# VHH binders against q9x234: the designs that were tried, part 6

Target 1, 288 residues: q9x234
Amino acid sequence: RTFSEEIKEELVNVPFGSREEVISELLGFIKARGDLDVKSRHIVFSLHSFAASRRLLNLMKYLSKPVSEIIVEKSHNIKKRYIKITAEYSESFMVIEPFFDVALFVSFLRGLFLSGGSMTNPRYHYHLEINLFEEETLALTRKSLKDFFNINAGIIELRNTRKLYIKSIKDILVFLEAIGVQRKLEEIDRIVTERKVIGDVNRTVNFIEANAIRTANSTARQIRAIELIKENMGLENLPEDLRRVALVRLRNKELSLRELGKKLNLTKSQIYSKLKRIIKIAERFGDV

## First folded at step 18 (VHH)

Design z2
Fold by ESMFold2, look of step 18:
Structure z2 (fold): chain B 288 residues (1-288), chain A 120 residues (1-120)
Amino acid sequence: as target 1 above (288 residues)
Amino acid sequence: EVQLVESGGGVVQPGGSLRLSCAASGFTFSSYALSWYRQAAGIERELIASISRSGSTEYVDSVKGRFTISRDNSENTMYLQMNSLRAEDTGLYYCAAKYPAKRWEPRDYWGQGTLVTVSS
């Protein structure tokens, strides 16, 4: 089962509200996956989610509308099966205006998501999308998402594809609450929190690692400088305070400046200053 | 167009009773939480009573036991029964409606107010 299907399974159990809310949810199914057969005056829904099909059947039962259901399977691609639900078209289904009352709009969105929506597993990426081919409905949906929820949804139009998408986890959680998700919201909250904690830990570990690299580069430069002085002038010809530091650094290549300071009874700042002077002297003899 | 229209305000003596009504249109009334607010001269509106979609009620301490909020979803109307009225209950009474939400901020819809005056 995909993460989307788990959400859709929960939505099957969202209680019905008013009759107008039920019709608004049905309109969502129609706009996302309804194909009108003009000759027969019926609507055919092609659904890939068993949860979506169960919800649609429940909506039609509430509205006292008989339906037929068959499972369609293509022989050379067994994972391409879908559920075909056929119902008589009623003009009353199409006169509801879902965009101006948030109660009707959340019902409409639930129908859209059940029939034509999907969400990526939030452990990997935050992405929710709805297939919605009709341009006017897509525009009104996007506008109403902004107007009611302050959700900034995007649109993908490419060749024969029209989709509405949401990438902000905050906006996705608002969307899911609005359409009636409860248990899965708690699961997503935990995932988001875990990702933040892991990210903070990883960022801290990466910061510590980067500091270690900078320290190693500084140590290598210090050792190079001391070796240049040793080979070109001799360490015995350094001022005594610098000679002590040079010898201790050579013998303790892995120590931090603070640790070197402890061995020499000097502060980190004093050690740094003396090593900088050593590097300056060494630069007369070559690249440090 | 969303409309909330209060009625039933008037002048009453201390200890008296009034029943306020709030008639609603333009939205799915049964799906909204409803509230009464009161505004006395020179102060901000205060929430005094609320009723959830399911009929659960809450009151501010100053009106508990004296005021009763109710709703009739078949008539798209909310009521406030006000008993044992006091001078401090004088003010403009507003009805309000709001869709319940936790993760987003729904619009508040307001009536125009009805005046209640408690005086001798």
Scores: ipSAE 0.725, ipTM 0.889, lowest interface PAE 1.0, mean pLDDT 87
Fold by OpenDDE, fold request of step 22:
Structure z2 (fold): chain B 288 residues (1-288), chain A 120 residues (1-120)
Amino acid sequence: as target 1 above (288 residues)
Amino acid sequence: EVQLVESGGGVVQPGGSLRLSCAASGFTFSSYALSWYRQAAGIERELIASISRSGSTEYVDSVKGRFTISRDNSENTMYLQMNSLRAEDTGLYYCAAKYPAKRWEPRDYWGQGTLVTVSS
């Protein structure tokens, strides 16, 4: 099972609200996957989710709207099964305006998501999308998402379809809560938390590594400086205190400044200062 | 358009009773949590009673045992039965509707208020 299908399965059991809410949800199905044939007075829903199909059938049953046909087809091009549900079309379903009442809007969104929506496994990527062909409905949906939930949804224009998408995990969670997801929402929260922890650990590790690299580079520079002095003027010509530090550094290339200090009975700061002086002297002879 | 209209306020003697009504329109009433607020002169508005979508009720201590909040979804109306009224109950009473949400901030709907005066 895909993560999307698991969410949709949960949504099958969302309790029905008022008749208007049920109609609003059905409208979501219609707008996302309904093909209306006014001449025959039929509507055909093309779905890819069994959960979505079950929900649709339950909605239709609630509304006492008989389903005339259910066909499961194998797509020639897509390893995806299509479920086609045919029912009598009623204009009464289209008179609902779900964009002015949040209760109706969330029902509408539920229908949209069930029929045309998908979500990636949050372990890998944060992405929720809804396929919606009708531009006006798409625009209204996007606007309402912003107005009701402060969700910033994007739109992708494809050759033959349009997609509404949400990338922010925060917004995705709000969306899922709004449409009635509960259990899977908790799971997502856990996943997000785990990812955050992993991210924090990685940051810490990166910080440690970065510091190690800096230290290594600094040590290398110190050694180069000392060697350059040795080659050009001789270490014997350094001040006694600098000569001592230079010799100890060359003999102990793996030691930290603190450890070098311990060997010479100097503080880390004193060692650092002396090494800086050594580097400055070396710079007279070349790039260090 | 969303509307909440309070009614039932008036002047009553201490120990008396009033029943407030809040008539709602323009939204799915049954899906909202409902509340009564009151504001006395010179005092901040306070929540005094709430009723959830499922009918669960909560009261502030000062009105417990005296006030009863209820809802009729078929009539899109919320009520507040106020018994044993006291002078301190005097104020403007507001009804509010809130859509239940945890991760987002829904818009709250408010009435214009009805005045309750308890005086001898």
Scores: ipSAE 0.604, ipTM 0.842, lowest interface PAE 0.9, mean pLDDT 91
Fold by OpenDDE, fold request of step 22:
Structure z2 (fold): chain B 288 residues (1-288), chain A 120 residues (1-120)
Amino acid sequence: as target 1 above (288 residues)
Amino acid sequence: EVQLVESGGGVVQPGGSLRLSCAASGFTFSSYALSWYRQAAGIERELIASISRSGSTEYVDSVKGRFTISRDNSENTMYLQMNSLRAEDTGLYYCAAKYPAKRWEPRDYWGQGTLVTVSS
């Protein structure tokens, strides 16, 4: 059971609105997965989702349109089941314009998503897409998403199909709410929040670790400098203030600059300055 | 084109009653939340009553018990029954429709308003 299918299963139970809304949703199915046979006055839907199929059948039942055939085909690819549903065609389905009324548009989107849409598990990636071949419908859909919801959707043109996609988790959540997702939306919210927290914690930890490493490297450099001076000129030949800092640093390799300062009754800045001078002296004798 | 047209306003004596109507067209009426607003002279427009798509109603305290909001989806019409009218109820009354949303802000539709005057 995929994450997408779980969402679609929830959508099966979205209450029907007005007749126009139901027709708009059906139009979404038609545009995404419907093949019109004008001669026989039938539409053949090719679906990959059982939930989508159930929803379609419920829509057709509501509209009192007979379904003449349901075929479940196993594709050569074990992972893809095709459900073909044949139903009576009505011109009334195609006269609906869903792009000017948000109520109709969300119904239309629901149909598009059920029949041709998918979403990745938000635990891994943020991605929602709708497969739709018709360029005009894609353009209108993208425009309406922007106009009604301020959603920025992209379009990808592939050799045999086109895809509308949404990458922003914020936009994905708006989209899902609009088409009637409730319970699963709450779950997604929790997941996203959890990921954010984890991400923030990781960033903080990384920052702390990076700082610790820098400090350690700095300390090591200081110690090397002091040792180099000791070997080449002797610590007794340092100015008294530098010698004092050098000796305390050498004896307390684990202490921070602040802690060193406390021991010597100096500020962190003063300790830093003196150590910098020590390093500069050491550089006369070699690489520090 | 979306249209909201208010009617039923007029002059009434204190203690009297009026019934306002809002006729809607150009959108899916049954899927929208509906509201009545009023604007008194020199005061900002205020929400006074609302009704959800499911029929749940809310009122501002000043009209509670006196005003009743209702809707007829079959007629695409919203109503406001106003009883025990007071001078303070004088103002322009506006009909509004809004699609319910939590994560986005839908466009609001407004009528042109109808005048209600309560005077002795």
Scores: ipSAE 0.739, ipTM 0.890, lowest interface PAE 0.7, mean pLDDT 91
Fold by ESMFold2, fold request of step 22:
Structure z2 (fold): chain B 288 residues (1-288), chain A 120 residues (1-120)
Amino acid sequence: as target 1 above (288 residues)
Amino acid sequence: EVQLVESGGGVVQPGGSLRLSCAASGFTFSSYALSWYRQAAGIERELIASISRSGSTEYVDSVKGRFTISRDNSENTMYLQMNSLRAEDTGLYYCAAKYPAKRWEPRDYWGQGTLVTVSS
């Protein structure tokens, strides 16, 4: 069972509110996965989630709208089962305006997610998406996500695919809370905290390693420079202040600039300046 | 359009009672948390009572035992029963509605206010 399906299983149990909220949730199913069959005057829903199917049946039961057919078929293109649910068409399903009252909007979003949404396991990536092809509904949904929740959702349009997506974990958590997730939110919070700790540790280790490599490479360059001067002009021909620094660096290859400064009664910046002059002199004799 | 309309304010003697009403429209009333605020002259608006969507109530100490908040979801109306009124209760009383949320900041909706004056 995927992470998305675990979320959908929890959503099955979200208590029904007002009748208008139930109809708004149903409108989400219709907009994402409903096809009107004009000849029979019914809507056919194509769902890939048994949880979503159970929720849809519960909504229809609450509305006293009978379901005339339920078929489970295997998808030939994806090798997945899908559930076809046929229910009577009612104009009352289409008159709800979910974009002006946040109570109706969260119900609408729950229907959209159950029928056409998915979420990546947050242990791997943060990604939530909803398949929603109708352009006007997608635009209104995106605008309302911003207006009510300050969620910045993106849009993917590829050939016959139109999706709304959310990648910010903060925005995903807001979305999931809004549609009625409770227990899975606490699990996701724990995963996010674990990932943050592991990520902070990894960044710290990488920073320490990178600094060690930069320090070793800088020291190697300094030693190379001093060796070139020794071979081509002799250290005794350096100005006294530079000669002293060169000798102490050769004797103390492992010391930091701060530590070298202490041995020479110089600040870190003074040592750095003198080593830069040594490198500049050495560059006249070869690559440093 | 969301509307909240307070009523029931007036002049009352100390020890008297008033019942405030807040009539709501334009939103799903039963799904919102509701509150009463008051504003005395020269000070900031303060929360005095709240009621959750499930009916749980909370009060500030200065009104506990004297005021009762309630809601009637079938009438889209919230009430504040105010008993044993004191001079300190004088002020402009506002109703407010807010959708419950933990991870995001819902818009607050406010009424216009109704004046309560407690004077001898």
Scores: ipSAE 0.785, ipTM 0.912, lowest interface PAE 0.8, mean pLDDT 88

Design z2
Fold by OpenDDE, look of step 18:
Parts: C-alpha cells; sequence; structure tokens
Structure z2 (fold): chain B 288 residues (1-288), chain A 120 residues (1-120)
C-alpha cells in the first residue's frame, strides 16, 4: 500500500456531517474525477483508489443516490487499477459553493484528495498534490486554502494536466488534519521529527568535514608555497619574520594556525597574515 | 453571506437575569463551535463561554454557575442565560462561531454585539 492509500483508508471512516457537507464532498469527487453527462443525468467517476471508491459509495448511499454500475479495470500498466462508478446525479449538487464556508470547503477538499490526491512518503519528500483540471476550481481552491488555513499551495501545469500542490510539511499537516486525518498524522509527525534530527546531524557532520577539508587544503597550499620559495629563492632570503613562520610550518604540518601561533608567540591572525605574505611571494615563481 | 446577530441585551439591576440570543445564517451552524465574548469599557475582549459541536460547554471562572450557554442547531441559534448579574458583567457581548482545528484556527465569524448594562 502506498502512503496515499493509507491516508485515504483512514478518510473512509470520517463521520458525515450535514447533508450540505456530504454534497460538498461529493462535489470534490465530481470536480476531480467526475465525467458528467447532463443529457443522460449520469456521472462517471474514474478512481484509482479502493478507499476512495468506498467513500464515494458511502456518500452516494447517504444521499440515497443509486449507483448504476461499478467496473474494475486492470490497467495494462502494472500499477494502476481503474474503478469506474456510474451514478445518477442532480444539478442540485452543482449549486453547492464550497468556498465560502470552512465546513463545506473542508468537505470539498476531502473529496478532492480522495479522488485525485496523493502524498509522497514524508520519509523521502514533502509533497502533496491534487489533480484538478478546471482552472477556475484550481484558482478558487488555492485562494480558499490561503484564506481559511493560510496554506500556500502552488499550481503546476504539465502537458494536459493541472495539479495543485503543497510542499511545506507544516501546510501538509494542516491540510490533512482539516480533511479529517488523525492517526496518520501522528506517524507523519514522528517521521518529520526523525528527519529533522537526522538532517541536523548530517549538517553538523558536513560542516565539520567541510571545515576540515578547507583547513587541509589551506595547509597544503601553505606548504607548497614555502617549498616553492625554498626551491627558487631560498628561505634565507625571506624576511626574518616570514622565514620563521615558514620554517615552523614546514616542521609542523599537522598543527593549526593557532597552534603555530603558540609556538611563535603570535596570534592566529598574525600567523595567517604572514602565511598570506609567503603565499604571495611564492606566486612569483608559480601557481600555488 | 455569513451573519451572526445578537439580541437580548439591555439594562438590568444587580441580581437580575438576561437571556441573550445569537441568530446565525449563511453557514453550516452545526459544524461550528460557538462562543460568547464580552468587552467591558477599557478592557480587551474576553472569552466567557463556549459550546462545542457536541455540546460540551466551558466557562470562565467569573461566570461559572451563573451563566449557561446552549445551542439549538435546528434554529441556528445560540443562547446565553445570564443569572445573578453583577455590575462587572456590564459590557458588549459578542457571539462567535469557530470551525474547530488543532493546527490552525480558521477565521472566526463575529456578530456586532449586544449591550448588557447592570446598574442599580
Amino acid sequence: as target 1 above (288 residues)
Amino acid sequence: EVQLVESGGGVVQPGGSLRLSCAASGFTFSSYALSWYRQAAGIERELIASISRSGSTEYVDSVKGRFTISRDNSENTMYLQMNSLRAEDTGLYYCAAKYPAKRWEPRDYWGQGTLVTVSS
């Protein structure tokens, strides 16, 4: 089972609210995966989720709308099952405006997510998306997400498909809670916490490593510079203060600048400055 | 359009009683938690009573035992029965509807308020 399906399975058992809320949820299904035939007064839902199908059937049952046909088709593409549900619809369902009432909007979102939504496993990526073709509905949904929940959703257009997406884990959690997810949220919270810890550790390690490499490179450059001077002009021809630093550096290749400073009774900054001068001199003779 | 309209305010003597009503329209009333707020002169608005979707009630200490919040979902109306009124209960009383959320609080709907004056 995909992470998305697990979420959807939980949503199947969300208690029904008012009739208007149920209709609003159905509207979400319609907008995301419903093909309406006004002449025949039928709607065909094409779903990929068994959980979504179960929820849809429960909604229809609640509304006393008979389902005329249920077809399960195995896609040639190994991973996709299609469930087609045909039912009578009423124009009255389309009169619902889910964007002005939070309760209706949440129900609407639940329908959208169940029918056309997916979420990546938060262990890998933070991404929630809803397939929604209608541009107006996308725009209104995005606006309402911002207005009601301060969620920043994006829209992506790929070829002939449009998607609403949420990238922020914070926003994703708000969204999931809003549409009725509870148990799975706890799991997500754990995963997010774990990732954060790991991330912080990795950042720290990377920082340490990067710093070590930088230091090593710097030391190597210093040594090369000194050697180059030795070969071309001799260290005895350096100013006395630079010569001292150069000799100590060559003898103590493992020491930090601070440690070198201690040996010479100089500050780290002074050592650094002198080494820079040495490098500059060396550059006269070649690349350092 | 969402509307909350408070009524029942007025002038009452200490020890008296008032019943406030809040009539709601334009949203799914039964899906919202409801609350009464009050604002005394020179003081910030304060929550005094709340009733959940399931009917669970909460009260601030100053009104416990004296005030009773209730709701009638069939009439889209919330009530506040106020008994044993005191001078300190004087203020503008507001009705509010809130959609319950844990991680985020959606915008609340507010009424315009009804004035309650407790004076001898």
Scores: ipSAE 0.613, ipTM 0.847, lowest interface PAE 0.9, mean pLDDT 91
Fold by ESMFold2, fold request of step 22:
Structure z2 (fold): chain B 288 residues (1-288), chain A 120 residues (1-120)
Amino acid sequence: as target 1 above (288 residues)
Amino acid sequence: EVQLVESGGGVVQPGGSLRLSCAASGFTFSSYALSWYRQAAGIERELIASISRSGSTEYVDSVKGRFTISRDNSENTMYLQMNSLRAEDTGLYYCAAKYPAKRWEPRDYWGQGTLVTVSS
């Protein structure tokens, strides 16, 4: 089972509320995955999830609307199995306005997610998306996500694809709570905490590695400079204060600037200044 | 349009009783948590009773045992039965509705208020 399917399995058991809430959830299925044929008075739902299919059948049973056909088909285009459910439609399914009452809107979102939504396993990255091709419905859904929940959803539009997406883990958790997820929210909270801890450890390790590389490069440059001066000019021809620093650095290649300063009774900044002047002199004789 | 309309306020003597009603429309009443607030002159509005969508109730100590909140989802109406009324119960009584949430902040809906005066 994918992470999305685990969420959908939990959603199957969300209790039904009022009849209007059930119709609003059904409208979510219709808008995401329903093909209406007004002349024949049918809706054909094309679903990839057995959990979503079970929930849809439960909704239709509650509404006392007959399901005339259930077929499992293989898609020619994408190598995926589809579950096709054919049901009688009612004009009452289309009258519900889910965007003005948050109780109806969360039900509508549940239907959208069950039928056309997915979520990446949060161990890898944070992404929730809903397939919603109709422009007006997508725009109203995005607006209502902002208005009710302060969720900032994005839109992906390609030639044959139109989707809402949410990348903020905070917004994803709000979305999942709103549609009725409980137990999986606790699992996601644990994953988010674990990822934060791993991230903090990695940043600490990266800092230690970068610091070690930076220190090694700086010391190597100082030693290179001193060797160039020794080979091309002789250390005896440096000013006395620089000569002392050069000799002590050569004898103590592993010491920090503070440790060198201690040996020479100089501050870190004084040592740094003198080594910088040594490098400048050495640049006469080659790359440092 | 969301509407909450309080009724049942009036003048009553100490020790008396009143029953307040809050009639609701324009939203899915059964899915909201409901509350009564009161506001005495010169004081900020205070929560006095609440009832969850499942019927669980909570009361502030000063009204516990004297006031009973209830809801009738079939009539889209919430009630406050007020018994053993005291002078300090005088004020403007508001009903409120809010969708339950933990991770986000739902909008509060308010009525216009009904006046309760407890005096000799």
Scores: ipSAE 0.785, ipTM 0.912, lowest interface PAE 0.8, mean pLDDT 88

